# VH-VL binders against NAD kinase (nadK), part 124

Target 1, 268 residues: NAD kinase (nadK), of Syntrophomonas wolfei subsp. wolfei (q0aze0)
Amino acid sequence: MKIILVNNRFKENTEKKAQEIAGQLSALNVEVIIDNGLDEPYAGTVDFIMVLGGDGTMLRAARRYGQRAIPVLGVNMGTVGFLSNIEINELAEYLPLILREEYSLEARMMLEVAVFQQQSLLTRVFCLNELLLRSNSPRMLSFALEISGQKLEPYRGDGLIVSTTTGSTAYSLSAGGPIADPQLDAFIVTPVASHIINKRPLVVSPEREISLHLLEEREAIIGIDGQIKMDFGAENRVLIKRAPHPLLMVNLKAKPFFTSIDRSLQRQ
Short names: E, the ipSAE of ESMFold2; O, the ipSAE of OpenDDE; V2, 0.75 times the mean of E and O plus 0.25 times the DockQ between their complexes.

## First folded at step 8 (VH-VL)

Design H14 (from C33 with light chain N34F; framework fv_ragifilimab; at its last look DockQ between E and O 0.91; V2 from the best seeds 0.00; counts 0 for: pae E 4.1 > 2)
Fold by ESMFold2, look of step 8:
Structure H14 (fold): chain C 268 residues (1-268), chain A 122 residues (1-122), chain B 113 residues (1-113)
Amino acid sequence: as target 1 above (268 residues)
Amino acid sequence: QVQLVQSGAEVKKPGASVKVSCKGSGYTFTSYAMHWVRQAPGQGLEWIGVISAYSGDTTYNQKFKDRATMTVDKSISTAYMELSRLRSDDTAVYYCAREGFLDYSPYGMDVWGQGTLVTVSS
Amino acid sequence: DIVMTQSPDSLAVSLGERATINCKSSQSVLYSSFNKNYLTWYQQKPGQPPKLLIYWASTRESGVPDRFSGSGSGTDFTLTISSLQAEDVAVYHCQQYYSSPWTFGQGTKLEIK
């Protein structure tokens, strides 16, 4: 059995704990690859991904490995967010089940985000929470939103968020979007400080294709999960689709979403 | 291991059309875009366009947009390029080439087919 | 369209010596957000399809010998073969993929002197 152990180099005790867990797994003849974020993603075949840390570390793991359709377990090491399943002090209890592959999986929709320069693909990334388009100057943006080729009335304001339902509790929420059940597949399109009266958040079928481009020359940024940032100008266009594979989150312990909403949001 | 195998040489008359096939093997066909490039005798390389093997979405070099049609058949891991209204200066070797993709970005054409000679003569 | 211009058109170099091929683009091919130059070098031997050598201007493709290296950024790029071998006789092409249409240089024919 080969496992990737994902940690965040800068979060408290995660580096030391990752080495301890890797040692324990090696003693059980489990091959362990540590991904602390410094090197390129491991390219070889693995059976399982264990994420040590909070939602940010899970977002990076999802971005790096989510399209490989490999089980991903979130292990909380302090602050509980929305994406961890078990606590670090429970790992020993659940480790036999992990090794025997006795767990269920919860699928979470991901976005496929492609940025173009005059129809040439510059980059394609996958994300779990959201794409943010925002101004990178004091001036507001004027931009076009198209949904499956249907051109909406132009937007004017600070930007736009296109999120998954998992991302509904992240930046989309702060911009006035709804909290959504992460079991639903949908896009949530949330304007940021719109100057066009009556622009409301939209909930959109996951089968749609969403396109954005600027209508004027302006300095803008595309942000991905709050962790990747790309300059975006009038010569660029971004296309957003449902990713081919969902993130497969391991469920070892029940974690009811609705009864924990306020508690989870207050920890952020 | 990774291979692109193209259909055989074609001889056509001006005004006809030609359809070249390109079968991919040894990799997940739908994970990579496919490019078409041609090379006239003694000339450089000329990009025709690209097609997503997953979605079928295309981007054409404007020079060819009204004459070229690219398609894929995912069930047999095969891409096609059809060029219509042929003329003598379309005589060339036509290549398919897989788009290399790494670290969220394309890096050019990493695997090429053997080429298909298309000769247009009266 | 971004025009790619190679120099020289042909080059003869003695075995074991350095060969240098230049490629200039009419516009920058640097995607500055990721600090990647969308420029690739190909080797094409007679009767064969092109073979990818170097991508993102300076990254060597797997299996390409260490004697091949790429350098440059923005608009000016160089392919260097540090110690020419007989099997390196070929036409070399540069290509940009920053903006559609993708375009190639005219090619540089490399021969043994």
Scores: ipSAE 0.330, ipTM 0.744, lowest interface PAE 4.1, mean pLDDT 89
Fold by OpenDDE, look of step 8:
Structure H14 (fold): chain C 268 residues (1-268), chain A 122 residues (1-122), chain B 113 residues (1-113)
Amino acid sequence: as target 1 above (268 residues)
Amino acid sequence: QVQLVQSGAEVKKPGASVKVSCKGSGYTFTSYAMHWVRQAPGQGLEWIGVISAYSGDTTYNQKFKDRATMTVDKSISTAYMELSRLRSDDTAVYYCAREGFLDYSPYGMDVWGQGTLVTVSS
Amino acid sequence: DIVMTQSPDSLAVSLGERATINCKSSQSVLYSSFNKNYLTWYQQKPGQPPKLLIYWASTRESGVPDRFSGSGSGTDFTLTISSLQAEDVAVYHCQQYYSSPWTFGQGTKLEIK
């Protein structure tokens, strides 16, 4: 068995723990690769991914490895979040199950985000939470939203979020989006400080495609999962689709999403 | 081991159509885009268009938008380019070339077919 | 459309000497967000398809000898062969893929002097 440990190099505690876990796994004849974000994603085949840390680390892991259909386990290290399944102090207890592959998988839809320059593809990114389009100035943006060829009325505001159901409890929530069942596949389109006060979020079928472009010569920014930043101008367009592969999240321990949502939100 | 194999040379009359095939092997066909580029005798390279082997999404050079049609058959890892209303200046070697991604970005056409000569003459 | 202009059209260089080919784009092909120039160099030998040499203006494709290097940013780019070898005789093409349509230079024919 080969396992990738994903941690955050900027969090010393996760680095230390990753080394410790790597040692333990090696003693059990498990091959371990540590990914702290410093290097390129490991290109070889692996059987399992453990994410040590919080939601941010999980998002990075999802972007780096999500398209490879590898089971991903979130191991919380004392942070508040929605994407971890077990706590670090529980790892020893569940390790035998992991090694025997006695766990269930939960498929989480990801986004495929493509940014174009005059119809030429500049970049393609898969992400677990959301794409954010926002103004790079104190001025509002004017932008066009198109869903499966249907042109909506122009948007005016600070920006727009296109989120997965997984991402519904992230930035979309802060912007007034609905909390979605993570077992549901859908796009959530949430306006950010819209000029139209009563502009409501949209829940869109994952079978549809979402396109965005600016209607004026303004500078904007695209954010991916709050971690990747890209400039976005009038000459650019973004196309959002369901990613071809979901993230396969490992479920070792049942987590009551809806019963614990209030607690989680209160801690944020 | 990774290679693209194109169909054989074609001779056509003006006004006719030609369909060139490009079969990929040695790699995951649907993980790459397929470009089409042509080269007239003694001339430079000219980009025709690109198609996603996964989604089938296409982008054409405006010059060929009304005459070129790109398609893919994923079941046999094959891309097709059809050019209609042929004229003498369409005489060229036509290439297919795959495009991959590194660090979330395309990095050009790294594998090319051997080329297909299309001759248009009355 | 972005126009790509190479210079010179033809070049003769002695074996072991440096060969320099220039490529100029009519507008910048730099994607500032990733600090990457969407510029490629191809080598094409007679009767063969083009071969990728350099991508992102300065990154060498796997298997390409170290004597090949790419430099430049924005609108001005250079392909350099530090020590010309006999097998380097070919036509070299620069290409931008920053905006559609993708466009190529007219090509530079490199020969041995």
Scores: ipSAE 0.785, ipTM 0.894, lowest interface PAE 0.6, mean pLDDT 94
ESMFold2 (binder alone), look of step 8: mean pLDDT 93; pTM 0.950

Design H15 (from C33 with heavy chain D103H, light chain S32R N34F; framework fv_ragifilimab; at its last look DockQ between E and O 0.01; V2 from the best seeds 0.00; counts 0 for: pae O 16.4 > 2, placed apart)
Fold by ESMFold2, look of step 8:
Structure H15 (fold): chain C 268 residues (1-268), chain A 122 residues (1-122), chain B 113 residues (1-113)
Amino acid sequence: as target 1 above (268 residues)
Amino acid sequence: QVQLVQSGAEVKKPGASVKVSCKGSGYTFTSYAMHWVRQAPGQGLEWIGVISAYSGDTTYNQKFKDRATMTVDKSISTAYMELSRLRSDDTAVYYCAREGFLHYSPYGMDVWGQGTLVTVSS
Amino acid sequence: DIVMTQSPDSLAVSLGERATINCKSSQSVLYRSFNKNYLTWYQQKPGQPPKLLIYWASTRESGVPDRFSGSGSGTDFTLTISSLQAEDVAVYHCQQYYSSPWTFGQGTKLEIK
């Protein structure tokens, strides 16, 4: 059995704990690869991914490994977020179940985000929470949204969020979007400081294709999961689709989403 | 070993169509986009377009958009490019080439087919 | 369209000597967000398809000998062969993939003097 341990190189506690866990797993004849964010993602075959940390570390793991259809377990090391399943002090208790593969999987939709310079692909990134289009200056944006080739009336405001249901509790929520059940597959399209009353948040079928482009030359940014930033201008277009594979999240311990919402949001 | 194998040379008359095939092996076909490029005798390389092997989505060089059609058959790991209404200046070697992609970005065409000579003459 | 212009059109260099090929784009091919120049160099020997040598202007493809290197940014790029060998006789192409359509330079024929 081969496992990737994903941690955050900027948090000393996760680095030390990752080494301790790697030692424990090695003593059980489990091969362990540590991904602390410094090196290229591990390219070889692995059976399981264990994420040590909060939601931000899970977002990076999803971006790196989510399209490989490998079980991913979130292990909380402090603040309980929306994407962890067990606590670090419970790992020993659940480890036998992990090794015997006695757990369920919950599929979480991901976004495939492609940014073009005119017709040339500049980048393609997968994300778990959201794409943010926002102004990179005090000036508002004027931009077009198309959904499966259907052109909506132009938007004017600070920007737009296209999120998954998993991302509904992240930036989309702060911008006025609904909290969505993460077991649903959907896009949630949330305007950011729109000057247009009729631009309410939209819930859109995951089978749709969403595209955005600016209607005027302005400085804008595309943000991915709050962790990747890309300049976005009048010659650019972004296309957003459901990613080919969902993130396969391991469920070992019941994490009641609805009864825990307030506590989880408080800790963000 | 990553390999792209193209169909054989063809001779066509003006006004006809040609369909060139390109079979990929040694890699996950649906993980990489496929490009088509041509090279007329004594001339440089000319990009025709690109197709996603996963979704079938295409981007064409505008010069060819009305005459070129790119498709894929995922079940046999094969890409196709059909060029219609052939003219004598379409005489060229036609290449398929796999898109190189690392670190969220393309880096050009990292594997090329052997080329298919298409000769258009009356 | 971004026009790619190579110089010289043809170059003869003695074995073991340095060969230098230039490529200039009519517009910048630098994707500033990732600080990458979307420019690639190919080698094409007679009767063969092009072979990728250098991508993102300066990154050597796996298996390409150390004597090949690329440099430059924005609009001006250079391919250097530090010590020419007999097998390096080929046509060399630069190519941009920053903006559609993707375009190639006209090619530079490299010969042994």
Scores: ipSAE 0.256, ipTM 0.718, lowest interface PAE 4.8, mean pLDDT 89
Fold by OpenDDE, look of step 8:
Structure H15 (fold): chain C 268 residues (1-268), chain A 122 residues (1-122), chain B 113 residues (1-113)
Amino acid sequence: as target 1 above (268 residues)
Amino acid sequence: QVQLVQSGAEVKKPGASVKVSCKGSGYTFTSYAMHWVRQAPGQGLEWIGVISAYSGDTTYNQKFKDRATMTVDKSISTAYMELSRLRSDDTAVYYCAREGFLHYSPYGMDVWGQGTLVTVSS
Amino acid sequence: DIVMTQSPDSLAVSLGERATINCKSSQSVLYRSFNKNYLTWYQQKPGQPPKLLIYWASTRESGVPDRFSGSGSGTDFTLTISSLQAEDVAVYHCQQYYSSPWTFGQGTKLEIK
């Protein structure tokens, strides 16, 4: 068995724990790769991914490895979030199950985000939570939203969020989007401070494609999962569709999503 | 809040057996391993062995393998160490100490019991 | 078995002065894959169990004052108390957890001069 431990190199405690866990796994004849974000994603084949930390680390892990259809376990290290399944102090208890591959998997839809300059592809990324388009100035943006070839009325506002159902409890929620069942596959399109006060979020089928481009010569920013940032201008367009592979989240411990929403949100 | 509480002092005769208990609280008992370490009067520390509170797997110091028996009762978060065929040189304070993973603790033993004095005398 | 040897067995240091305790292992306790030395230091006051001070040879346990520091690699290690305080009177133990059986030094008794 080969396992990737994903942690945050900027969090000393997670680095320490990663090394501890690596040692333990090695003693059990498990090959371990540590990914603290310093290096490129591990290119070799692995059987399991363990994420040590919070939601941010999980999002990074999802972007780096989600397309590889590898089971991913979130191990919380004292942070508040929605993406961890067990606590760090529970790991020893569940480790035998992990090693015997006695766990269930929950598939979470991811986004495929392609950014173009004219007809040229600049970058393509997969993400678990959302794409954000926002103004890079105090002025509102005017941008076009197209869904499966259907052109909507131009949007005016600070920006727009296209989120997965997993991401519904992230930035989309803060922007007034609905809370979605993580077991549902859908796009959530949430306006950010629209000039239309009652501009409603859209729930869109995962079978559709979403495209965005600016209607004015303005400077904007694209954000991915709140971690990746890139400039976005009038010559750029973004195409969003369902990623070809979902993130396979390991479920060792049942977590009732809806009954825990209030508690989780209050702690954030 | 995390603590290990050990059983009280014991006085035994040579050839007898002693069983020391160690109750964990304030943490998930089955998520840690328990080490046993002893200290003779005025002497250094001596490692006896370790047991997983989850699986019950054990590793002993070969010096004690034939005389020491470690067990756990998960239902009451308690570890036990029994030492048989006691002799005078077994007189020592016996400690239980927590470890996060079985047979591997890069953080050392971070929580200790208060110790149990075992006196072996005729 | 890896044998741990401390030096000195006992020392007296004046308040506010530096205290240095050495620990030598019979073989290297460096885990090369992590570049970490699997060595711990414990403090033990009279009538109390040992308290973890340093792990991985140089990392302080949470709550441990910064006057305590660990150094060294391979087979030679040092615990340093930069400015001795009255509450630092204790026996100090080094321990390797590189390989079973885990072994301790004989201990060093630190007193105030």
Scores: ipSAE 0.000, ipTM 0.467, lowest interface PAE 16.4, mean pLDDT 90
ESMFold2 (binder alone), look of step 8: mean pLDDT 93; pTM 0.950

Design H16 (from aa20 with heavy chain Y35H V50I D103Y, light chain N34F; framework fv_ragifilimab; at its last look DockQ between E and O 0.01; V2 from the best seeds 0.00; counts 0 for: pae O 15.4 > 2, SAP .501 > .496, placed apart)
Fold by ESMFold2, look of step 8:
Structure H16 (fold): chain C 268 residues (1-268), chain A 122 residues (1-122), chain B 113 residues (1-113)
Amino acid sequence: as target 1 above (268 residues)
Amino acid sequence: QVQLVQSGAEVKKPGASVKVSCKGSGYTFTSYAMHWVRQAPGQGLEWIGIISAYSGDTTYNQKFKDRATMTVDKSISTAYMELSRLRSDDTAVYYCAREGFLYYSPYGMDVWGQGTLVTVSS
Amino acid sequence: DIVMTQSPDSLAVSLGERATINCKSSQSVLYSSFNKNYLTWYQQKPGQPPKLLIYWASTRESGVPDRFSGSGSGTDFTLTISSLQAEDVAVYHCQQYYSSPWTFGQGTKLEIK
């Protein structure tokens, strides 16, 4: 059995704990690869991914490994969030179940984001929460939104968020979008400071394709999960689709979404 | 483990069509785009186009746009390239090659098929 | 179209000596957001498909010997073999994948002197 341990190199308590856990797993004949964010993602075959930390570390793991259809367990190390399943002090209790593969999986939709220059693909990235298009200057943007070939009236404002239902409690919420049940598959399209009153948030079928481009020359940014930043200009276009594979989140311990919303949001 | 296996050599007359297949194994076929590249005898490499194994979306080199057709069959992990209205200068080895993609960036063609010789002569 | 020009067209180098192959693009192939040059080097022996050696201008593919290195940025790139071995006799291609159509250099044939 081969496992990736994902941690944050700049949080020394997580790095030390990851080394301790790797030692324990090695003693049980489990091969361990540590991903602290410094190196490229591990490319070899892996059976399980364990994420040590908060939602930010889970977002990175999802971007790196989410399309490989590998079970991913979030292990909380003190920070309450939406994406962890068990606490670090519970790991020993659940480890036998992990090794016997006695757990259920919850699928979480991801976005596939492709950025083009003219007709050429510059990059493709997957994200768990959201894509943000925003101005990189004091000036507002004028931009076009197209949904499955249907052109909407132009947008004008600070930008636009395209999120998953999992991302509905992140930036989309702060911009006025709805809280969505993460078990639903959908796009949530939320304008950011729109100067056009009839541009309300949209909830869109996951089978749709979403396209964005600028209608005038402006400096803009594409943000991914609040962690990746890409320059975006008038010769660029971005296409957004449902990713080929959902993130497969391990469920060892029930975590009621609806009764925990207020506690989880207070962290934001 | 990862490999691309192409169909065998073809001999065709001018004006005919040829369809080359490329079967991928040892990886998740729908997660990687597929390139088609050709090489005439004693000459360099020429890019024909790329197809998404997930969506079937294509981008062609304009030189081939009206004669080449790339498709995929996801159920059998196979990509196809058909070239119509063949001419003698289409004689070449035709390769499929997987788009190498790591993190957020492409890095070229990381796995190549063995090549399919297509000979066009009367 | 981005034109890729290699120099020289052929090169003869003694065993154990350094071989240097240059590649120039007609436009920059640097994706500045990630600071990566979308340039790749391939090795091709007769009757074989190309084999990826170096990607992003300077990153060695897994299993490629340390004697192969790539350098350069923007429009000017170099493949270097620091100590030539007999098995390195091949045609070497550079390729850009920044802008469609994706294009290759004409190739450089490397021989042992």
Scores: ipSAE 0.095, ipTM 0.632, lowest interface PAE 6.5, mean pLDDT 88
Fold by OpenDDE, look of step 8:
Structure H16 (fold): chain C 268 residues (1-268), chain A 122 residues (1-122), chain B 113 residues (1-113)
Amino acid sequence: as target 1 above (268 residues)
Amino acid sequence: QVQLVQSGAEVKKPGASVKVSCKGSGYTFTSYAMHWVRQAPGQGLEWIGIISAYSGDTTYNQKFKDRATMTVDKSISTAYMELSRLRSDDTAVYYCAREGFLYYSPYGMDVWGQGTLVTVSS
Amino acid sequence: DIVMTQSPDSLAVSLGERATINCKSSQSVLYSSFNKNYLTWYQQKPGQPPKLLIYWASTRESGVPDRFSGSGSGTDFTLTISSLQAEDVAVYHCQQYYSSPWTFGQGTKLEIK
């Protein structure tokens, strides 16, 4: 068995823990690769990904490895979030199940985000939570939203979020988006401070494609999962689709999503 | 608050069996493995084996594999070590000690029981 | 099996003086990929179970006084008490957890001179 431990290089405690766990796994004849974000994603074949930390680390892991259809387990290390399944103190308890591959998987839809300069592809990124388009100035943006070739009325506001159902409890929620069942596949399109007060979020089929571009020359940026930033101008467009592969999240411990929403949100 | 409490001292005759218990409290019992270590009078420590409190998986020192049996009762957070065919040289204090991860811990054995004296004499 | 050998078997040191205990393993207990030595030190006072002092050869367990330190790598390790206190009278044990079976040194008895 080969396992990737994903941690945050900026969190010393997670770095230490990753090495500790790696040592113990090694003693059990498990090959371990540690990914703390310093290097490129590991290119070799692996059987399991263990994420040590919070939601941010999980999002990074999803972007780096989600397309590889590898089971990913979130192990919380004292943070509050939605993406961890077990606590670090529980790892010893569940480790036998992990090693025997006795666990269930939950498929979570991811976004495929393609950014273009004219007709040229600049970059393609997969992400678990959301794509954000926002103004990089105090002025509102005017931008066009197109869904499967259907051009909507121009949007004016600070920005727009296109989120997965997993991301519905992230920035989209803060912007007034609905809470979605993570077992549902859908796009959530949430306006950010629209000049139209009653501009409603859209729930869009994962079979559709979403396109965004600016209608005027303004300074804007796109954000991916709150971690990646890119400049976005009038000559750029972004195309959002359902990623071809879902993230396979390991479910060792049942978590009541809806009954825990209030508590979880109060802690954030 | 975290502690391991072992059963009381035992006096046995050669050829008999002894079963020592170790009850954990103040922590999630199934999240740790339990080691068994013994110490003969005036001697060093000797590792007997380890058991997962969750799965019950065991690894024994080959020296004891045929005589020692480790078990756990998760319902009462208790680990057991039974040693059969006792000999005089089995006279020792027997300890249970927890480990934070399965089989190996980078932190070593961080919590120990108080020890159980087992005396084997004719 | 990895054999652990401590030296000396017994040691008498004056209060306030440095105490040094050595531990040698028959093979390396270093995980080279992580640069960690799977070596622990325990303190055992009379009538008590062992107490964890040092793990990974040089990391102090929580609550352990600063006067205790571990050093070494590979096969040679040292436990040092920089200034011996009366409460430090005990038997000290080294242990490897690099591979099964886990093995201990024979112990070193530390007394006050």
Scores: ipSAE 0.000, ipTM 0.468, lowest interface PAE 15.4, mean pLDDT 90
ESMFold2 (binder alone), look of step 8: mean pLDDT 93; pTM 0.944

